# VHH binders against q84jc2: the designs that were tried, part 9

Target 1, 232 residues: q84jc2
Amino acid sequence: MSKMRNLVEEKFLEFYESWVIQLELYLHQLLIAHNNNTMSETELRHLISKLTTHHKAYYTAKWAAIREDVLAFFGSVWLNPLENACSWLTGWKPSMVFRMVDRLRKSRVVLVEAQVKKLEELRVKTKFDEQKIEREMERYQVAMADRKMVELARLGCHVGGESVMVVEAAVRGLSMGLEKMVKAADCVRLKTLKGILDILTPPQCVEFLAAAATFQVQLRRWGNRRHYVTHS

## First folded at step 1 (VHH)

Design b1c (framework vhh_7z1x_3)
Fold by ESMFold2-Fast, scan of step 1:
Structure b1c (fold): chain B 232 residues (1-232), chain A 125 residues (1-125)
Amino acid sequence: as target 1 above (232 residues)
Amino acid sequence: QVQLVETGGGLVQPGGSLRLSCTASGFTFSDYYMNWVRQAPGKGLEWLSGISSSGDTISYADSVKGRFTISRDNAKNTLYLQMNSLQPDDTAVYFCARESGYSYGLFYYYGMDVWGQGTQVTVSS
């Protein structure tokens, strides 16, 4: 229906809106579990598993979409301007999740020394992986100024069947490079989340996931209210 | 007193239809996003559909898209779920749920904070 949206953007917008509503449902259950100390360890693990599966579903859908159009994820139409401003390589910055972990250290949830040490090791590892990806993205951006790319851009301004095909091949190559960067960043996100959940006890996992989901949902609400007010 | 009450559940044959209603009281219904959620026997909660305060934004889970229709009447403080082409795997307790905010330290949360008691839907021959 919109000439400004392609099929990938339309499908992912529909998916993302329902995914966020389901995340809010899980957040409600996480907060009930956190406030109610009577849930069994089996029940807590089941709830944690549902959240893990939900995040896995997001990355499954995202990776299918970026195979078709990775650029849809840079300045996404399903995200408000505030969400886009807080984005790092099409998603949350992996190191930011340790801000949620810092709150566990200050809450009534007691982390033992062994957990604190493992979380600090994971934080250092996450920052290292993050910096590595940032260097790779910088190299990618510098490569846009490469002599061969400049020549291909010049050729694209002239009529010719072979030059059109060469430019199209180069654009496909650039998209494949971005897809690889986005997948690398998503792998760091998933590894960081899994690492934290492996270190924490089930009640601590519930508190952590509640904090993370709360931040994601709240950021969306803040941005949507601002957008609505400025529109009106 | 803030309350949500679901009605319209019952026994229906495969291929049949049911219309669920959820009546809100004790709050300004037109200010809130509303959701339909179900829980099948032996399974966890499954989100089905959501609708914005104005009714302009609507979303569905893939499992019910094309078969179920969510709507609201703000003048009557009522949320609806029209269920068509019902299948045995649609057997569940159906809940309506209100979205609202709460706080944890310096963070402000949003989530489903008011739930109805649920209405049983059984699809069986």
Scores: ipSAE 0.000, ipTM 0.103, lowest interface PAE 18.9, mean pLDDT 80

Design b1d (framework vhh_7z1x_3)
Fold by ESMFold2-Fast, scan of step 1:
Structure b1d (fold): chain B 232 residues (1-232), chain A 125 residues (1-125)
Amino acid sequence: as target 1 above (232 residues)
Amino acid sequence: QVQLVETGGGLVQPGGSLRLSCTASGFTFSDYYMNWVRQAPGKGLEWLSGISSSGDTISYADSVKGRFTISRDNAKNTLYLQMNSLQPDDTAVYFCAKDRGLWFGELSPYYFDYWGQGTQVTVSS
């Protein structure tokens, strides 16, 4: 139903705007913690926990929304065109977060050898999981050109009650396939984030999370400014 | 019940080769991504290689890239690891591991749904 799609989009837009405002507040706290050596390990772990809980809240809300309308996440109305252009299967590409990690790694003073080795193992595993998702994307695209789908498209050109029901069932099947694919991509994102945080010390976690949140917030600001540029 | 049984380990001289096998039962082997993981004495788990359900997508850890080759035979429910140019640092227990799948709530890249019992590889003169 069309009204159901509008409600999903409106509800998630309200959620996302509030979620981004809270992310900016957490980013401010991360930057303060990063610049001050006065916070205890317990205080740093509490701040890291707030960020991980915040990201879990995003995926909880997202998965509820995609159950109702997965297509809302392809060309999302709550994202500007730049954010949408940078999306890989409705979100950030998992391997991209290692660019933030590379900053820590290239400093060399911050990371010990054992951490560097574990981060490389995680990078390789993340790229492997990413390739699994790309194979699922390929299977989905091939399914669109399957003989059965081609036959259903031909039947759709000839209006009839029976063909309408069969086409509707096929479209629902495609939406369920996209939902599974998006959830798979999100699981790789969460596994990658958790893996990095498990390897890093609390101060390094704060620096990593600050870098990631800064990039996300700046990408949104850059894209939003484009909408207000006047050709003169 | 899911079972993974590794074989092919043993004592080998530096520069030698070994082929490990993992026989799977209790699940549809052709539906799952499979991995090789090792644990050296007194050290943590190290992921070595993974292979997709079809065998089309393969990845290696930098420590074994160019020396080890992962493969699978879905008709035989068997995973393989061909190990060449073995070095003393390759001494470890080698495990076959079934991937948990991408939908599960477990968030660690080092966690797998099921592990085999392992096979010992010792590289020494």
Scores: ipSAE 0.000, ipTM 0.199, lowest interface PAE 13.7, mean pLDDT 79

Design b1e (framework vhh_7z1x_3)
Fold by ESMFold2-Fast, scan of step 1:
Formats: structure tokens, C-alpha cells, sequence
Structure b1e (fold): chain B 232 residues (1-232), chain A 125 residues (1-125)
């Protein structure tokens, strides 16, 4: 009758809920900073540093959790169905953040030609790295459906510690492969984020981070509303 | 159609209390950070307090900390400000305001994008 979450799922759910609350607080600070052009460069850099530290904290926690149970991140219980439907290899698709960067062309602080060139170079590199990971995932899916794996699954259905051990070893191998791919995808995410922030000025970084955080927070709210029960 | 309406202002003696209400219509109130802001005669706008969409995160200006309490009722689309230990220098027009906000579609950003008309609070003997 009752379904229990595993310990990794429970711990990461608690972490993620707290992490999103803090992201909303930082979003508030980013929007105030964006509307206040009297803030010093030092103050803006401090706020940007808080956001980069916050995102790094997410990946530190995620990689610790994935080491214990990578499968928890495919169809995550701490994400609503809309957030899960929008996920690419357990997170945001790196190339999609450039759509938020494109808005900066019409912002109060317009991108200069040198920045535009560097952002296009980064976009191309990010898309290339993204496609490499997609090809590796395709190879992994083919390997999972391989006849040898199907045969191991059939052998594991009957009895004995020997059959159980062989199936457990195969599942462990599959989990290690997924862990490697998820970490590779997260590295592309972090490199893309760092690359964008290195190209942008502090006011542009604030606007970019505000746009990214707004999208993440709004996507969560839209998905959560679908599960709100009202009585007529 | 998008509107904020403040009520509850009036005349009170020093040391008295008032409770202000702000009713929202035309938008999803539970999605937005909400604020109380005041303007004293001959002065600029002063931010007093803010509350997150869920009500879990609250902040106050030093001038009102310990005397004023912000709260919200998302089921009633209403924001509240409980004002205690009122002083003559609390005399002002009190506004509720929505924000900060960022519209991802238009790229529009605002500290406060929707304001009420205000309610007058006068503290005098």
C-alpha cells in the first residue's frame, strides 16, 4: 500500500527544496540589482559569485547522490512531471541557455561586437559537446538492449546466489556507465555557464542569471499548479 | 483588470495599532513576491517589508523591524501589514506593490510593476 522513497531520494528531495528556496531569494536580489544602476562593480561581482557558488553546490550534492543511485536522477521524485519532461540527461540542455543570452541584444546594456563573436564561438562548441554526449547515450541505449544483456536478465529470474550476483554485477556496470554520462553532461553545463559569465560584463551577468533563474522558478510553479487539487 | 486595492488606513494616536489589507485581482497572486512601501509628506518612497510567494521568506526595513508584521493569505488574494507601536513619523501614504519581476517573453524587468492607489495613515495626538 505505501511506497517508500529510498534514502538517496529522500535526502536529495530535502536538499533540492532548500536549494530552490535559496535560488528564489537570489533571483529577488538579481532583479533588484538589475533595476538599480547605482550598484558598484564590486557589489555586482559579489552577487554573481553567490549565484555561481549556489550552482556549484548543486553539482557537488548531485554527484555525491549519483555515486550512490544514478537512476534516482532519471524521472526524479523532487521534480514535477513538467520539469522531468523538459530534462536532457538529468538537467537543462546546455544550448538552450543561449536563447536567454539572445535577449541581452535588446537589453539596456547591449552586447558589443567582440562579445557577440565570443558567444557564437561558445554556442558552436557547446552544441558540438552536446552532440558528442547524445551519440554516447545512443550507444549506451543500444548496449542496454543488446542480446547478451537480455540473456543475463533471463538468467537472473530463477534462483541461487550465483545468478543474483551476475545480474547485480551487470546492473552495477550499467549504473557506472550512466554516472559517467551524467557527469560528462554536467561538465558541459558548468563549462557553458562559466564561459557565458566570463564573456559578459557584471550588469549583463546579472541580467542573464535573472533570466535563467526566472525560467527555472516559473517552470517549477507551472508544473506544480497542474497537481493542485481544488474542490467545486 | 490587474489591480491592487489597499484598505485599513486612518487616524491613530502614538503607540496605537492599525492593520492594512491589500486585495489583488486580475493575476495569480500566489506567484508573486509582494511588498509594502510608504511615502511620507515631502519625502520619497521608502520600502518597508517584503514577503515571498509562499509566505516563507520575509524581510523588513530597519525603521519598522519589530513593530510591523507582514503576512499574506493566498486563498483570499490578500496581503496584510499589522502596524504596532505607531509613531508620528509613521504618518504616510502606504502602498502595496508587486515585484520584483522579470518577463521572460518581453525581457521586461521591474522592481515593482503593479502598485495600489495607497491608503493614508496619520499618527497624531
Amino acid sequence: as target 1 above (232 residues)
Amino acid sequence: QVQLVETGGGLVQPGGSLRLSCTASGFTFSDYYMNWVRQAPGKGLEWLSGISSSGDTISYADSVKGRFTISRDNAKNTLYLQMNSLQPDDTAVYFCARGPSYDILTGYSSAFDIWGQGTQVTVSS
Scores: ipSAE 0.000, ipTM 0.214, lowest interface PAE 15.1, mean pLDDT 81

Design b1f (framework vhh_7z1x_3)
Fold by ESMFold2-Fast, scan of step 1:
Structure b1f (fold): chain B 232 residues (1-232), chain A 124 residues (1-124)
Amino acid sequence: as target 1 above (232 residues)
Amino acid sequence: QVQLVETGGGLVQPGGSLRLSCTASGFTFSDYYMNWVRQAPGKGLEWLSGISSSGDTISYADSVKGRFTISRDNAKNTLYLQMNSLQPDDTAVYFCAREYLPSGSYWEDAFDIWGQGTQVTVSS
């Protein structure tokens, strides 16, 4: 239903705006920690824990929302057009986070050979998992065009009462398939993030998380500023 | 507790055939999509084939389509890969892998289960 869709969008918009404000506050703390070599390992681990909890909260809220309306996450109203253009299956592309990791190779806290090897192994595994999901999504799109979309098209946009139930069943089937795909993609995201954090030292984790949060915050700012410049 | 064990690898001549088996234990095999993946010396992982929990949906990589056949026996908790018309470039370690299952946990260790692999060498 359109009305139920609008409620899901409104609720998640409120959640996401608050979540991003808190991410910006954590980014400020990460940047201070990165520039301050006097912080203890315990303090750094506490900050890393706050970030991991923050990301867990996002996926908890997202999975509750997609259960109600997964289509809200394809072309999300809480994201600007630039953020939407950069999305892969409703979120960040898992393999792209290794570009953030590459910046650590040139930091003052150099990655040791054992870490470089483990990160490369994780990158290969992540790319494989990503490609599996891409193949499943492609098969889903082809199958849905053939079976459910042809059925919807045959019934037309103006239908009698008998046809309405068949159309609604087809739409529910499409949504359930997309929900499964989105959750699978999110599982790869969480595994990749945890894997990186398990390999890195606390100072390297802070640097990595700062890079990731900076990119997310700046992408949002760049997209928003372009629209404001063209308004006048 | 949870494991996958591949068998059936070995040395074979070009044009020959081999059948790989993967035996699952410690989980409900019939609930999961299963995959075959290989890694050639000095190269990355290559996905070869996947099969749904029921066996009704099957897919192949273009490199093996028409030569390899994936199948499963849920009563025996076993996944198979029948390999025909083997070429020297099929030389690799072959792994069976359990598909991801989305769970209610937001932060878990690996949810994908891999076997130890079995070596296939195609050489005259």
Scores: ipSAE 0.000, ipTM 0.143, lowest interface PAE 12.8, mean pLDDT 79

Design b1g (framework vhh_7z1x_3)
Fold by ESMFold2-Fast, scan of step 1:
Structure b1g (fold): chain B 232 residues (1-232), chain A 126 residues (1-126)
Amino acid sequence: as target 1 above (232 residues)
Amino acid sequence: QVQLVETGGGLVQPGGSLRLSCTASGFTFSDYYMNWVRQAPGKGLEWLSGISSSGDTISYADSVKGRFTISRDNAKNTLYLQMNSLQPDDTAVYFCAKEGTYYYGSGSYLDYFDYWGQGTQVTVSS
């Protein structure tokens, strides 16, 4: 029954809903910090640390879940259709966050030339890492269309016992490959986030994280209110 | 401090050969997988070749297979790319890249390029 949630989907749905509520609470703290120029560097660093820990907790839970059922993350039941439509390998596309970084150049806290150079170097690396993963995924998808795999699929539909076990082994191999690629994509996401935060000052980190969290929360709200997606 | 310096680029005629070198410092070169990558004018990055830490495992992109040879000398901390039968479409900036692993939680790794050199320009023109 593909319409019924399996145990992995039920557990991650519960986790994700709680995780998003906590993200919204952190977003309120980020917005207060962004509008309050009197917060100490120590206070800002503590808030940034809470956000980085929160994102790491997401990937810890995700990787435990994908080990059990990676396919649950392709068309996830805890995401609305708009969120699913915007996904690249089960999450956000790493290079797209540099669009948010570009907007920081127009903010009250201006980036210095050394930061601009480091961010551009990071952007190039991130885009290359994405392209490497996309090439691996394309090779994987081509392998699925291989004559042997097509033959195994045909046999699995019409012959019992031995052929079913051979097809099941091949499908398990494909799932392990998808898990590897999803983890690779998630590592690029985490590396990109860490790289940006390492380049930015604490006030700039707060502004960046606030922008990212705002977009994520608003995308979810837009998708959950279907009328605004179709009529606005 | 990790440093990668590419040399050996230049202007060459079609059918010619060039040998690129990349000298590494600031890390244990013999522990890391190394890569060659290029970027042609107005195009994206293209991965060309990779070589394992020992030199035992080597891979090439189809566009350069049979024409380019990657090698390394761990005693000299140097990566090489021998380029033969050069064509005008090989015109690009060539980079060497140190591959690293990013680890989050047990059993979770990502191979990625954690350091890039400045690049060396190769122009194939008559």
Scores: ipSAE 0.000, ipTM 0.135, lowest interface PAE 14.4, mean pLDDT 79

Design b1h (framework vhh_7z1x_3)
Fold by ESMFold2-Fast, scan of step 1:
Structure b1h (fold): chain B 232 residues (1-232), chain A 125 residues (1-125)
Amino acid sequence: as target 1 above (232 residues)
Amino acid sequence: QVQLVETGGGLVQPGGSLRLSCTASGFTFSDYYMNWVRQAPGKGLEWLSGISSSGDTISYADSVKGRFTISRDNAKNTLYLQMNSLQPDDTAVYFCARDSLVYSSSWYEGYFDLWGQGTQVTVSS
């Protein structure tokens, strides 16, 4: 009898399922707001704030969880295989959201030239930050194959008190390195999201958030449908 | 060496004006978003304003919007904050800060990886 899931995985699975249900409810409100041009600017800003707070709650819970077990976020049990395959450092790739912003150029609430320029500048900044994280990830992967780590793996095959302690310290150090990279990636995500919302008008923010939430929900549904195969 | 140095602080009367400058060295200033942040005596850090690498995108905190103006000169590696209609509650140490990828536990924390030492602004009657 072995337990595949640890306590961190079980608690975050419960949190994430509730968080996604609430995201779908907010998506419904965003779609109503987008279709009805009767909401005041104050009401739209309040709805945008609810979505911002909801995403902040996700990162608050995530960072608490990765302090306990960062490896739970690499191949997460609360995500289906398609969601896991599309993940970049435990979440959405920041530059991906600009492809969603491009949809706003075809909407009834069209972006003005000044907004297009600001979004392009933000895209370049986001790609720069993203590449910096990718270089850190490459360094981490190379360090895993370094002579010191290979020697620790060899020592781990010989059960002795001192060798066990040294291996445990090295694994703890590796987990701290991963935690740092995951948090850095999440900071790029938060900066990118905040930057887009600061550039867009409230109606455009609603349309953008609706598009992003729709894609996230749809990706989950596509991956979940993979488990239902029929031959009749 | 990589550093930011603020100048231009001092004592000013209510309703007065000051212009703060921040000079950058040791890195490519024109590649970074830059920010102004302040800390009043006995209080936490308050973000005031941010400016993109090109200077085209600018944002302000509601507390200073209409009174303060952020600008930059990439040829001189210098960031500016023009402060008008100063009030006693603007009394604080003012910091220049460079955008970062440093992680934090807060929604807005971790935006800055390089800080100046700060310059004191005192608004007193």
Scores: ipSAE 0.007, ipTM 0.175, lowest interface PAE 10.4, mean pLDDT 80

Design b1i (framework vhh_7z1x_3)
Fold by ESMFold2-Fast, scan of step 1:
Structure b1i (fold): chain B 232 residues (1-232), chain A 124 residues (1-124)
Amino acid sequence: as target 1 above (232 residues)
Amino acid sequence: QVQLVETGGGLVQPGGSLRLSCTASGFTFSDYYMNWVRQAPGKGLEWLSGISSSGDTISYADSVKGRFTISRDNAKNTLYLQMNSLQPDDTAVYFCATDQWLPRGYYYYGMDVWGQGTQVTVSS
């Protein structure tokens, strides 16, 4: 129902706005830590834990929400148009985070050869997992134009509750399929993030998380900027 | 079956204290990061605190830091949240939730283990 769909969107909008505000506060802490060589390993690990727990909270809330209304995440009202345009299956494209990883190679915190090798192996595996999901999504989309869907569209021209029920069942099937695909994509995101953090040292993790958070916050700010003055 | 059950909620006056418990069953509790999350009336989900599988790493949201204390007892498969100096703004349904990233090298993808929640009301 529209009322139920609006409720999911409204609740996640409130969650996401608060989540982003907290992300900006954590980003400030990450930038201070990155510029401070005197922080202990224990202090850095606590800060990394704050960020990882914050990201886990996002996926916990997202998966609860998509269970109720996955379509809310395809064209999300809590994202501006630029953020929506940059989304891959309702979130960041996993392989793109390796752009942030590439910046670490140029930082004062040197990546050792063993780390470079492991990151490259993770990048290849991440790309493979992405391609598998993209093939499954394409197969899903092609199925929408198959004989059964064409016949359902034709039947939609007839008066009667039977046509409505068949269409509703098809839409429900679409939503369940999309939920599975979104969860698969989120699993690749979580696996990629964990993989990177497991390979990096605490100072490198702080730099990586700061770069990722900076990009996310900046993308939101760019999309929220208006060319013209807004009327009240 | 995999489940989380929250208890310890109730009505409390401003400045009061409550201790919430979350009992886990159907999975290896000691392998999971655990989180406390709340949802206030008409608001979205707010993450409050997280604790590593061993209890060695603990984090808090700024809104509750210094007032709430997370802890766990792996022998009893129980997660705790000690809540002190409660304010009307703390009124919410409190949930415990698992961390999908653990154990290391293994992910409990799609588990989404989430409790039923326990109501905390801070008023009068």
Scores: ipSAE 0.000, ipTM 0.123, lowest interface PAE 12.3, mean pLDDT 79

Design b1j (framework vhh_7z1x_3)
Fold by ESMFold2-Fast, scan of step 1:
Structure b1j (fold): chain B 232 residues (1-232), chain A 125 residues (1-125)
Amino acid sequence: as target 1 above (232 residues)
Amino acid sequence: QVQLVETGGGLVQPGGSLRLSCTASGFTFSDYYMNWVRQAPGKGLEWLSGISSSGDTISYADSVKGRFTISRDNAKNTLYLQMNSLQPDDTAVYFCAKSEYSFGYLLTEYYFDYWGQGTQVTVSS
């Protein structure tokens, strides 16, 4: 198990560094597209498709990794402390992306009333799904503090045949519960992202994706400078 | 006062080489990701290459991969593009572009702050 845990962390660290580098490249392409009024709708849709494929690749890799070791995603070694502090169930909080959407209201490419209505409906649905997951997390935390689990933890300190097997079963149950919650959160993320992109026009999608990628990249840069600021 | 000044363009025959330079002033050059972008006659902007603030991360568009090399000298506030095996299709105005990140509360419509005037590269017989 220890070997599997270390291997998962090393493999995902390598994957994530490459994934972020590619995200920065796509961000530059999005910024060029945003400044170029001659790009066709087909060209813009192709760029948007590259970004959506890139995000899907992230969740494919993540779901494979959490099946091996979900705990690696709580306090991840491939994220700096600021990125970890801003995480909601191992990733971005779905309702937060509507702040990027609010930026579009002040853009040259103004949202029409029909889009505003659909985005508000999606925002409400996303917040509702978010609250469902938060209630599941609270139930999970309460279950951890249950008298039976407390007694099981105490028995684990005495380590003898039967108690070892019971502790292993409990730890497996805890990991499965976390995996289920992380996947549920990721499903809300993907549904929210798809919903926004389905409502927006291609130029608006480009601006939205640029804003989202910009925030992700800047958060990483701010966190990486933490020690300089603290010791300066 | 942010300024980007591109130099090194000119007329070159197919298969030739040119080295472009971009001198930056008015901002902390070593803090920003820098790019080379071109615009061919009658066409839109094409991103060519980018380099991270430290120089550790470098990327190229497929159209120039293996032929162009981006580099930077943070001590001199200068960005470079070494262009080899030039083709007639490389004829364009080449721009140095600084990346600026904007999120949520900054109402910037465009994320590139400053482009230089550009430098003309013409590849012909």
Scores: ipSAE 0.000, ipTM 0.111, lowest interface PAE 18.1, mean pLDDT 79

Design b1k (framework vhh_7z1x_3)
Fold by ESMFold2-Fast, scan of step 1:
Structure b1k (fold): chain B 232 residues (1-232), chain A 125 residues (1-125)
Amino acid sequence: as target 1 above (232 residues)
Amino acid sequence: QVQLVETGGGLVQPGGSLRLSCTASGFTFSDYYMNWVRQAPGKGLEWLSGISSSGDTISYADSVKGRFTISRDNAKNTLYLQMNSLQPDDTAVYFCARVGDYVWGSYRPEYFQHWGQGTQVTVSS
């Protein structure tokens, strides 16, 4: 506990708001690129690289923040209620991106049979990885009722250094367990994203990233609108 | 009805400068991200720069970074592009553009729903 918990929330809120605004600007670039039949493969790959770098920057910042205070990511103040309701282990559910892949099947650029096969294999693998993490989270929640948590619960009042030390050890254990779980989920997200981009051609990558960014931006806008209507 | 009117183009010598303006009407300008794009003769559209609704987040294409500056005045419903160190390959028609909104559950492939007629920039000795 070397830092105030609120400091992590404040810094990540500032980061996330800027990150989403930049994502929307990249969305405009993706939409222009998608409609430009004269862009070279090199130019398209450069744009795709900017988007992948942007997503990597998010996870770099997130992992630094969860190292300080992972609990800030459970009930995130930088997400509106709709975004929080749609979250799976502090972020998007990896398998949901295949809905955006399904959009590509109805586009001018059609997926070839080999790509469809690879995407289906990736879909199955992604669902397997999700289920594995869900089992780990269930085990973690059950462990909350074990001896460690019973000891923490018994320490309702201060009884010298022994009591304080036991509580601190229990809290550190909880935080480390949650950090590992969140990072495991984020690794599935990054593997799924990379897997899709590795299968798709550069024009299809641009269309996929545009669809993903559009969904994220619109979900945020829709949630913010409903929150303000309810608040008003 | 959304209207975007670009002005400020003209003939300039290499190394020169121009300031483009785009006046918006028919929508709440301060709520929208705005972009500058250009089209050289016989070529496709090239995205140059974008700016968030508040002006806090700005992005540039590598071809213009360090030479062009995008800005906005929400009180005047005006978008600007300051162009410095102009090169012959900057010769193009310059457009300001607004991307349309998507309806939830519907992906519309029509990109940049609103832009004006453009302003011609010619860089020659």
Scores: ipSAE 0.000, ipTM 0.298, lowest interface PAE 13.4, mean pLDDT 79

Design b1l (framework vhh_7z1x_3)
Fold by ESMFold2-Fast, scan of step 1:
Structure b1l (fold): chain B 232 residues (1-232), chain A 124 residues (1-124)
Amino acid sequence: as target 1 above (232 residues)
Amino acid sequence: QVQLVETGGGLVQPGGSLRLSCTASGFTFSDYYMNWVRQAPGKGLEWLSGISSSGDTISYADSVKGRFTISRDNAKNTLYLQMNSLQPDDTAVYFCARGTEWELLPYSYYMDVWGQGTQVTVSS
């Protein structure tokens, strides 16, 4: 696959296109389940498990890919510009999903007081973990902008094999640091998703997952529409 | 009315072939990415193949790659799936479904653009 994109980008683009198509199929199944009382709780739990497995498959593929080239996930070629603009550390911002949980108060499937309390506790914990990562990433990026960039700029002005070797080592260090931060952010995402699903009943999980998938699919459509009216 | 109607399902012996057709009405077929999806007994939905609105971009699931061929005729508002070298494990209800190359699709309308499915049974 010799193209302007590197091999990691090409392979993940192929994976992501198939992954999004399957997400849309699960969205359709979630919408049917939400509007149909035919499905048992066992059937609903099975559907929820399929969505959970689908998201886990995404992170398994992502973590394999970032080990090879983490920078592919900053300004991803498989995402349109709107999707990229809405990214927080290469994915969705964990606290944002609680906005989708708030929609359950306006639906036919109402939250009980015990669930509201647990969701608020989870929201606070998620916000704390999110802010901790944001502070670490800010400190890391400032240090990289001031220390590593100055070092790379100074080394890059030299002629010779020793300069090339040191620059390559510094670039590898930068990538490893970003990989660590991306994995930390993904861990908060997975913990937040798991936490919400553990608190909600199966019908509420279906409604929540349908809302999340709808937002993801619509964001992609909105961004793709903008792309069709501008020169690429 | 927006609808998708599948035809061409039936009983086939292992190693046989079938061609499924999906006719679209009530919307501009040429504006949409189209998909083939199946559901085997006791299993969930499995995506098989997709084709872009123009027909230029085609994708297949590994389970059917080299055996199934997706195509479309925008002048006839029809999607096709040519299935060759059928195996017992291909026994399923086959659905055509409209994809996501369109904005402002309401929930009810999205659900209404799935076909009802056509049964394919591969047995001797």
Scores: ipSAE 0.000, ipTM 0.117, lowest interface PAE 18.7, mean pLDDT 80

